# Ledger of designs, part 256: VH-VL binders against Large ribosomal subunit protein uL10m (mRpL10)

Target 1, 224 residues: Large ribosomal subunit protein uL10m (mRpL10), of Drosophila melanogaster (Fruit fly) (q9vpl3)
Amino acid sequence: RGKINIQRPKAPHYERARVVAVTQPKYPELPKAKSCFKTRAERTQQQQENPYNEIIAREVRNWLDHSRLVAFFHLSSITADDIFRVRVQLHKQNLHLKSYGSKIIEQAVKNTRYEAIVPLFHSNHCIVFSPDPEKTAALLRIVRRVPQMVLLGGIVEETMLSRNQLVAYAQMPGLHAVQAQLVQTLSQAPGHLIQQLQAHQNSFVQVLDVHAKNQMNEETPKST
Below, E stands for the ipSAE of ESMFold2; O stands for the ipSAE of OpenDDE; V2 stands for 0.75 times the mean of E and O plus 0.25 times the DockQ between their complexes.

## First folded at step 14 (VH-VL)

Design hb64 (from gn1 with light chain K31R; framework fv_imvotamab_arm2)
Fold by ESMFold2-Fast, scan of step 14:
Structure hb64 (fold): chain C 224 residues (1-224), chain A 118 residues (1-118), chain B 112 residues (1-112)
Amino acid sequence: as target 1 above (224 residues)
Amino acid sequence: EVQLVQSGAEVKKPGESLKISCKGSGYSFTKYWIGWVRQMPGKGLEWMGIIYPSDSYTRYSPSFQGQVTISADKSITTAYLQWSSLKASDTAMYYCARHWGYSSFDYWGQGTLVTVSS
Amino acid sequence: DIVMTQTPLSSPVTLGQPASISCRSSQSLVRSDGDTYLSWLQQRPGQPPRLLIYDISNRFSGVPDRFSGSGAGTDFTLKISRVEAEDVGVYYCMQHTHYPWTFGGGTKVEIK
């Protein structure tokens, strides 16, 4: 099968034996604990179907309600190690990769504005959540290196976007440019103060003009 | 601004019933869980349970299961903590707090002091 | 139930000096989806608790950058780089990875 049997008959793997010997002192009491470690595959058998679905469905709904960015992906066969590395990279950008069964997603979105997404989850899938829509570009940059994840679409600021619309959104200038502009304007304090004083004068003149019933002034206050 | 405003202090005798409240404002009440936390005088914090106001789903700490009832009325954005029969050991400060699945309790009420004495 | 052990129980510190609080869980706080649900709360005298840090290291809105969190698995640390008078209070770690949710015993930070 997996070539471990083919590999074994050639010669004993002494390096592996040494690693096992080194790790045994690290966990000396574990084999004596009555309960053996179960494989990760056996973990699924220990899940409580109905209580688990009820809790997790509400958690999914909670993530949908609190995420300004939600991206939906088809997920092809990928190793546990590879998906873990992707999850770590995404987490550094406040992007949270989640995988749920289709029944749980159906329960989470039933009778909500998100119910339209259900058809996307009849195949193998995963979802990326973030409270920060500015991270869309970072998300697509990371996922571009993961061919097993295929973008299907998403939700940004409660608006459903197709794949192409989400890609276009990622290419838009970030809100940082707007914030930088505001900071730059505020750091020009002398000019800003002068403009505030001028604005007060103009408002005062307008109040006086309103008192005059004719209201026949053609002057433009801001043109100096 | 987000606020959780709790009902005033209560002085009760053992065996009496009590219902205290926690009113949320400044946010979408049904999108957050509300949890209850007990702090006995001079002691630390103990989680009692949570409720999802959207459908009134509840989860309790095993220590408080059957001891209290948590409920919510989303029409008036209020969560409740109720005892059918108080004990002297229920004397404590009770806090409500808003919970998001990713963050812990992010905003807290001012607390309701409950004193149970004979 | 997961036991959260905090050390020290009290931390007298000189103004402007750093303070460090440790929190150890009796089992791993990593959920199957890879997320760790560990937060730090501050309770000033006579006030309700307030959130400082969530998901190990993320500062909550309005929390000064002198507060930082770190850790993984079962061992977590809250650091205050330069303690100020307003930082006096009791600090709690909290886990909500596994039910029932549990708090650490608290660490009292006071000015020496």
Scores: ipSAE 0.509, ipTM 0.730, lowest interface PAE 2.0, mean pLDDT 78

Design hb66 (from gn1 with light chain K31Y; framework fv_imvotamab_arm2)
Fold by ESMFold2-Fast, scan of step 14:
Structure hb66 (fold): chain C 224 residues (1-224), chain A 118 residues (1-118), chain B 112 residues (1-112)
Amino acid sequence: as target 1 above (224 residues)
Amino acid sequence: EVQLVQSGAEVKKPGESLKISCKGSGYSFTKYWIGWVRQMPGKGLEWMGIIYPSDSYTRYSPSFQGQVTISADKSITTAYLQWSSLKASDTAMYYCARHWGYSSFDYWGQGTLVTVSS
Amino acid sequence: DIVMTQTPLSSPVTLGQPASISCRSSQSLVYSDGDTYLSWLQQRPGQPPRLLIYDISNRFSGVPDRFSGSGAGTDFTLKISRVEAEDVGVYYCMQHTHYPWTFGGGTKVEIK
């Protein structure tokens, strides 16, 4: 099967199943009839349209179209166990953490209103989706305890927001009318927003690099 | 109110062509996938394929690839399932269903019964 | 293809008593993003399928609290805490983690 985007709760066998799923070929095997010419079979395989990437790109667009809250993060090195714990906490709040390659993101958003987000994905990243924008405060509370995830910005009610604007949104009352008014007030021209998000991304990458370097040389103060 | 309304029952002979429809209403048609599911008489459910109406991207089950064509016309919010040449083994109830990332097939059409006999 | 095996094939049950349906997949349904795409459908006689449960355990809108889903990996369960007359029908599990998408063979729930 390809990857069709349906909401996915965490499972106890995550690590084993994920390793198996990642290593398993996602494409149908070439028919035996192609095997009369092994070299041409290899070329056919290489030229095979990548149905996995094509369906994932539409999957990403589908998540973007149906999520009233989308948050973009820079993701530094994190263990499978640590990210699993974060996903479980987020899922309890109807927040869905997803990771996609930059080419997939580019394909998904090309010629759409989301195209402006492409520069955010030049480095390691992850995205959190939710149909409920009132969960923005819960998202930021959870992520505050995960130093490997650095907020870059997001989309709320189809409006692109910088990091600071998203934080401001999280502090507002949960009334729909008040929140909608705030989003309109905080809206920005795409070029200006992207410049702000790129500046934050570059600053955070630098801070993370310094922090990572210091952690390699210094002992952890105390275990948890 | 989300609704998927399918075309009426069809009685055909082997070798004839057929195109059945599934009209969506009460939602943004281009933002949801539409899938087709076959149920042979007295049997279970089989996934045939899915279409993303926004750009008409299709994905088929290997068992149905080349046997049917799925298409959509977003201007009239309608998806289609088509056979170029029907076989007696195509006799079945055919369902369309809506699909999106936060849920599985959430709303289903009423079904179209296709009977193929000489 | 992922094979979805449902047990029992039929479940005669007394009104007000619980019913339990098992679904086992031939391979893990955990996707590379860590999520598990398993849902449960109900088909009443002469009607189209209806979504009951998605994402293993989430009830779809309008579905009574007596329905619950659980499980992980390859083993999944649908429970009806107190079967009512309207619950008569065939129940299917469905996976959409791996291509092609596949359904279980169905479990017929009927009144004793």
Scores: ipSAE 0.370, ipTM 0.709, lowest interface PAE 3.5, mean pLDDT 80

Design hb67 (from gn1 with light chain K31Q; framework fv_imvotamab_arm2)
Fold by ESMFold2-Fast, scan of step 14:
Structure hb67 (fold): chain C 224 residues (1-224), chain A 118 residues (1-118), chain B 112 residues (1-112)
Amino acid sequence: as target 1 above (224 residues)
Amino acid sequence: EVQLVQSGAEVKKPGESLKISCKGSGYSFTKYWIGWVRQMPGKGLEWMGIIYPSDSYTRYSPSFQGQVTISADKSITTAYLQWSSLKASDTAMYYCARHWGYSSFDYWGQGTLVTVSS
Amino acid sequence: DIVMTQTPLSSPVTLGQPASISCRSSQSLVQSDGDTYLSWLQQRPGQPPRLLIYDISNRFSGVPDRFSGSGAGTDFTLKISRVEAEDVGVYYCMQHTHYPWTFGGGTKVEIK
């Protein structure tokens, strides 16, 4: 009967006898895993549903309009678990990692000042958004430990910045220094910025080649 | 300060047309979605649809598709909800609310009570 | 459509005591784009709804610390650590992960 109260002792004699070899599910369960490879945008592209693409493009534009910090990354092969861990770390800092298909990005930024970023999204990519530009340093600290994510550049306070400029921004101690830098970059032509961002993509290919060769020669699996 | 101000209460008969308004102020109107939410007397909240004022793109809940029209005039920072022919079942409080992706519906209008009686 | 089920339907509480509201979705609200689009709204008698919590646990501007949100996947909770007289009203959970956007049926918090 349910009216019986049983005392629960700590670690009875039977603690040693656990003979069941398989106690875990037959398949790994990743219902909460977040991955750029399993985006809503990618599912929409597979379905080729035009009305769905239209709303997603406006959602992307909405995030661009509301984020004082936007960082663009090339994303090489990464597991769902690994990217989920990165998303959790970023989220704690009010940094939001998202991925969208190239056609959706094109629709989102067409006829806007951000149209120049489209060439960055020809391959696997992720974008990190934040309403807080002071989180740039936290972003770079987290991503430094994720070699699959290669920083291409970004937008800070509506100003397009190259990778080097974004790194410099992260190291600035105050708003006045940051404002001076942003004023300086306001006259930078979008074409020059795109050339710098494309150079970083080309450098990434070279870094991957060097990394692959170093993995065969060196014992340490990580390189910058 | 962000404000959404809705038009006043309406009393209508079945078959009449109606257009109610929601005027935004204190923010960049075209950078936020405006959504419409119905609350029938003594009942909960129902999402009707949204509009992106920058290009007037609309998305409706299936329950409201074809029953209402949502529009916006960005020159006067105003969104609209319209019926071509009202029914008694349209009697409800109607709220507008602004939305951007992360925050959900963050600021709400005071509501417009629509009473349809025959 | 995603169905949002709230429990309890009504929660009479004594001033200063805690209150807890549960919200369950018929499908996972975990979005592959990095966020879970689950929010909580408060509606005081005769007033429009007010945003309390967004993305499960983030308090909206001006919302007191006594309100907290938690949860993941399909099971979410709103807690009020010490109920005040001004907290009387109906609380709704809302998802905007999938279209159409849907609300819970509401939970009425009253002082006893």
Scores: ipSAE 0.541, ipTM 0.800, lowest interface PAE 2.3, mean pLDDT 80

Design hb68 (from gn1 with light chain S32Y; framework fv_imvotamab_arm2; at its last look DockQ between E and O 0.20; V2 from the best seeds 0.00; counts 0 for: pae E 6.1 > 2, placed apart)
Fold by ESMFold2, look of step 15:
Structure hb68 (fold): chain C 224 residues (1-224), chain A 118 residues (1-118), chain B 112 residues (1-112)
Amino acid sequence: as target 1 above (224 residues)
Amino acid sequence: EVQLVQSGAEVKKPGESLKISCKGSGYSFTKYWIGWVRQMPGKGLEWMGIIYPSDSYTRYSPSFQGQVTISADKSITTAYLQWSSLKASDTAMYYCARHWGYSSFDYWGQGTLVTVSS
Amino acid sequence: DIVMTQTPLSSPVTLGQPASISCRSSQSLVKYDGDTYLSWLQQRPGQPPRLLIYDISNRFSGVPDRFSGSGAGTDFTLKISRVEAEDVGVYYCMQHTHYPWTFGGGTKVEIK
């Protein structure tokens, strides 16, 4: 509580919401599903009154289906200048920041395996999409400097990952290196299999220890 | 391998109907939009419209709204462009192309030449 | 409707020399949240168009690195660093930021 409150102003919510609402463009006058950065209430009201909700929901489904990396964030109040600068940094890494009303998300994921993500959108939020899961580390590095964006979890290669799992994924060796180690271990004779599994286990423990240390350094700057 | 294979060239007279096809293969047909693009002889490209085959939702360019019908049959992974009454001015090359959220039209059909003359 | 204006209409070049094609939109192609959907297509003689560049500067799969895209807002450029015989054809810019989607008028690249 204290560290978080020191890093973020506690100005009255009403005043912060008014600034965000004034500076954000109206959604959904766009033909492509790029979302606005209005308050959650404003987004929900605008979406319910717009006859194009079906179009936007289909476009959200396309983003989900074609993105190998999806990350979900809680979004607290943020100035238009700050969010614009974050968007620019993310785009340089092929990371696409978007926001949608909760009703649009619910409609987009209805009758899909992604229906479980709907509760994440009851609060103010944003989503980052990318075709490149190797950009997860870059995403977390950029967002680390943006306290208004709080990671909730994500999807990597169609697999749901918790916050901690996504952070651990970002710090692991590349998929090819891990896959090569596993294939080599499985292809060996029974006696060699035991030896390689023990060595592989020790390597994974070391990787997990490094990830835990890096996570603590990122979340608590004074830890070492 | 992603492929869009269009039906063959057509020679028609004014007033006749026509339906040309675009068959997609090598990808999940219902996860992508299909667009139609006209190229008049010696001219550039014109976007006619797009369809989302999963539910047949269609958007048309204002220039083509009411002039053609875009449809799809997802069971045979095929999109269609259809005229109820051809005009000589419909003489052109017609392309289908696939679209998805990050890129423009990434894969194109070979084209269907439609010739309409007396 | 957004008008996409390409220059030059024709670009005769000597083999091995660079070529530069400009595309200008009548309105900004940047949405408030930062996305710009500007693409470049190549149409070789007698062939359908093919995608070269999407998202202003990203080369599509299999496109040689002598092709590069740049620009922002309303002003975009396709460059060919060393023109080869296979590069002969018509080049189009396309926007799909705003409906209706529109193409530039084309630029013919030819060997002189």
Scores: ipSAE 0.093, ipTM 0.570, lowest interface PAE 6.1, mean pLDDT 77
Fold by OpenDDE, look of step 15:
Structure hb68 (fold): chain C 224 residues (1-224), chain A 118 residues (1-118), chain B 112 residues (1-112)
Amino acid sequence: as target 1 above (224 residues)
Amino acid sequence: EVQLVQSGAEVKKPGESLKISCKGSGYSFTKYWIGWVRQMPGKGLEWMGIIYPSDSYTRYSPSFQGQVTISADKSITTAYLQWSSLKASDTAMYYCARHWGYSSFDYWGQGTLVTVSS
Amino acid sequence: DIVMTQTPLSSPVTLGQPASISCRSSQSLVKYDGDTYLSWLQQRPGQPPRLLIYDISNRFSGVPDRFSGSGAGTDFTLKISRVEAEDVGVYYCMQHTHYPWTFGGGTKVEIK
């Protein structure tokens, strides 16, 4: 009796195979909850008809109006967990990570000074808001560790900045530091001026002194 | 310094119209929301609605929808709460307060007492 | 509407002792973006409300460090580490996550 190879069962007889094929219960495919697999883009499209779109748009506008720092990021294949982690880190720095659909953004900024940001929202994007522009450095430090977040640009104190400009801004000393430096520089200016003015006077006096000494030497009669 | 100054106390009869004011100063008036809060005598706080002075976008509590009108004049940095026809039940202290996206009602007016009696 | 339930209604406290006020929401106050907008207000007798805590745990400017806020989701707590005479008044929690915004019923803090 040949060893039944359990690993490679012999194909059933044609008739049996046919019966098995016909008697296999066709279970209706469970409706794949389309909602779980809808891409963000698809979700955003469906949200267009949502009466809440206006509310969300207003929210976006509110954030834009109250934020002195706004940074725009492209998101590439980031998991929800990773986003959450980043959000927590940002929140600790009073940085608020938000994500909105492109249509919502468009609606929010329509006929506003922010309309120029619409082209930045072509794919998966997120926005970081902050009331404090000094947090730009902190923001960049945090997102540097998140390769899925690509900085596209931002708004600082109502000025739109490119990626490079935003990076440069972050490297600048804080306003207070710059002010302090300015004050120091200004405080040194009078001293330098006085020094320069005195230098000329001192030089003149020295020249006069030398001249006077030479005259005195000429007037000393050679006592033969 | 941020300040909200409200109009003075009002004594009215039922059926009369009333408009009270809240003037903001010391900040950019158009960048912050102004909310109105009612406090009936000896009772808690009730949110009535908010307005964004920049474009006068307004939201009401359902309980106050159609009962009052919230408006703002950004040129004089003033928000308003008005009734077309007062009821005795409108007797309360009314507060205006500033709101923005990063916090709650951070600055409050001193309140306007409205008394409606026959 | 989201119902905010505060407990206790009245909190008689001895000077220098701690006080704790609870606020429970009928629904989660976590917004779709993960933010929670809960604030605590203090109203002293004859005065307008004053902001104490915003975003659950952030002290507003000028608020003493004896005030602290905590909580998540539906349960929130305001704590006063050491009650002072000036702390007498009614305390309100407020949610502004969902419209309409709603206040708690208030907790009266009194000195024994």
Scores: ipSAE 0.640, ipTM 0.821, lowest interface PAE 1.0, mean pLDDT 86
Fold by ESMFold2-Fast, scan of step 14:
Structure hb68 (fold): chain C 224 residues (1-224), chain A 118 residues (1-118), chain B 112 residues (1-112)
Amino acid sequence: as target 1 above (224 residues)
Amino acid sequence: EVQLVQSGAEVKKPGESLKISCKGSGYSFTKYWIGWVRQMPGKGLEWMGIIYPSDSYTRYSPSFQGQVTISADKSITTAYLQWSSLKASDTAMYYCARHWGYSSFDYWGQGTLVTVSS
Amino acid sequence: DIVMTQTPLSSPVTLGQPASISCRSSQSLVKYDGDTYLSWLQQRPGQPPRLLIYDISNRFSGVPDRFSGSGAGTDFTLKISRVEAEDVGVYYCMQHTHYPWTFGGGTKVEIK
């Protein structure tokens, strides 16, 4: 079967849990005063001076240039074990789940046709790449079991699609010529696609905020 | 069709400079990395470095850093490997190959044999 | 640097028999992006290398189905189900997960 159940994740073996604990990045806590005064410019300078970021940005652009399917997700809190299982399931379908910082994404897409995606990455995100656009239906079936991943939209055959347009594309699996025509038709729809994708992301964030407030302030009794 | 065509064999003396070329055709040159691989006579493969032709960003193997220079001219879809001063130990077959993250080195040039007499 | 150890160094095989080549990395080949970048190359005598397998198990275009790849983490295998005369050559595993990119030492496949 191999279905992913994130609601009751399996605890890792003692030895593996121990390795994970010691290998996880350790960030020293800055005093609150210093943390509040650490500027965006200071953070940007540290990031720009990292030679690792230079090559990662080019690796991201390389994946964008070669993927006929790119799907963007908001990613809420999820355990390392759960995301690993999702990644394994996606990989079996030639779907590659990746996550990058917003600065790396911006550097990767600067002065390219992909620059419009930058506004999507203001919060926690992940991206799924595939050289095979026929895998869109498989992607949505797998992600349906992962409530922490919320579809924002994507790029299919170099055309930016909203969440609803990507879902429509997925409903016609195995019909390559018809799918190509659908993508062309959907891309001709009026509207501001990036603003629409960002609005969907903002709506999701609002839902999370309302849920958090309701957790704190539940006072209304239910009647039968 | 995808093709990488390398410059012809070279016979040089120690201390001479050399620049060999690798011309790509049949694909979007700026969408792929170009890597250089050395094979000494009767030996295995050694990765020397790569270049991202879109902006000429380079990354070298530590064992080749400072020994060679990799460059590219995207206007003529050509990558280069250059020595300022050759040594007898540089005698080898040099291959270029195109690369992208998923499929690794998928197409290879025919090779350029460099012989440094001593 | 990641060391890629191939075994055996030489594989004399009777025509039509299977051959198996192992590749072991000194560190996990899982990259920060979650994928494993392990490939297999074939070099026939006097020819440039040719890509056989990428992403552990995916055959490159034009590669016969008698070639298969498998593995995870640090242990990888290339199998030839029935060796043909044209399969004579040196086989290399390669990782491009971590810099510097490294090749295995090669395995020579030859007919008995």
Scores: ipSAE 0.773, ipTM 0.898, lowest interface PAE 1.0, mean pLDDT 82
ESMFold2 (binder alone), look of step 15: mean pLDDT 93; pTM 0.950

Design hb69 (from gn1 with light chain S32E; framework fv_imvotamab_arm2)
Fold by ESMFold2-Fast, scan of step 14:
Structure hb69 (fold): chain C 224 residues (1-224), chain A 118 residues (1-118), chain B 112 residues (1-112)
Amino acid sequence: as target 1 above (224 residues)
Amino acid sequence: EVQLVQSGAEVKKPGESLKISCKGSGYSFTKYWIGWVRQMPGKGLEWMGIIYPSDSYTRYSPSFQGQVTISADKSITTAYLQWSSLKASDTAMYYCARHWGYSSFDYWGQGTLVTVSS
Amino acid sequence: DIVMTQTPLSSPVTLGQPASISCRSSQSLVKEDGDTYLSWLQQRPGQPPRLLIYDISNRFSGVPDRFSGSGAGTDFTLKISRVEAEDVGVYYCMQHTHYPWTFGGGTKVEIK
């Protein structure tokens, strides 16, 4: 018993997925380590391969242009299995969790209205995109169960919002007019809001980055 | 309302140049990628390449790199596929299609039939 | 390049009966951003392709709910719960996870 995402009809190889899910033990360290290693290798390859970085950066810009909700998170150490389950749960709400290297983000947003977000991504991070800003409340309910994801701030209807402002937005009634009015009010001081978000997140990101680097140094296979 | 309208059928001889077009309407042209897909007579679909019209960035399938040129003119919301020298093996239906991150190729042109024979 | 293998090559089906199409990739379709980009297209005779399903299981606007997609990793399925006459055509899976983007060989759905 117990429903897990892998057993859903939309899971590939439905019968096999069910058998795997039912009989699957707690994920051993080797599969998790291999998943982390593959992610690291792919990220390193992206940095070294300029043509690949060029196209992925435009994909990121395309996601930013089409998403009415963008939420930025610091991502602490998390298993591949756990992040996969979070991604599936978010996907059911039309929320799309993605991660990109810092250089890709910088390349995507340079010379655009999004350039101010670059300092948020000098540490381990992930981004959640959605075309539907009404999903902000659903997003916060889901990530409340994921202590490894720490909300830094976001963009709603093209307006930069701090963590507290995004939480306040999520608590507002689902009436489109009321939410639009709040965003309009916030938009009247965009420079101030962006500056506050950037300064606030830089301080928090620096503290988290030191902690993350200490953990990564202990886990790095090649520098011992 | 979203439409991709392609230029008409072409009949050419080997060695001739050709430029076919794909005009977008009913949407913000620069916010979507345009891709080109070949379908040889009686065969399946082959991805040729893609362009980001906002800055004319292109990416090609290795099989088509150097064989064709993809370009776009955002002032008239039109993408192009061009050959400097056609071969008989270029005989096919050519489709343009719109793409953004999530939807894949969501809207397609009607196709341009290119026939190359001596 | 990622090879996309579709089975069956052709699927003759009685009106009102279900049809199932399989698509298998030579490599995992998990992209470096963490997602899988797998779509299904329908091409009716003499017409351009039409998007049916994107992101494995999401129906494109206007697509009837008799169409459903499922899968992960390397094994994906398109199902038509109750085939109608208008469903005749060739169905293609497509991956846009890894460059170059590739299509399956196609499955022809025909009425018996």
Scores: ipSAE 0.646, ipTM 0.837, lowest interface PAE 1.6, mean pLDDT 80

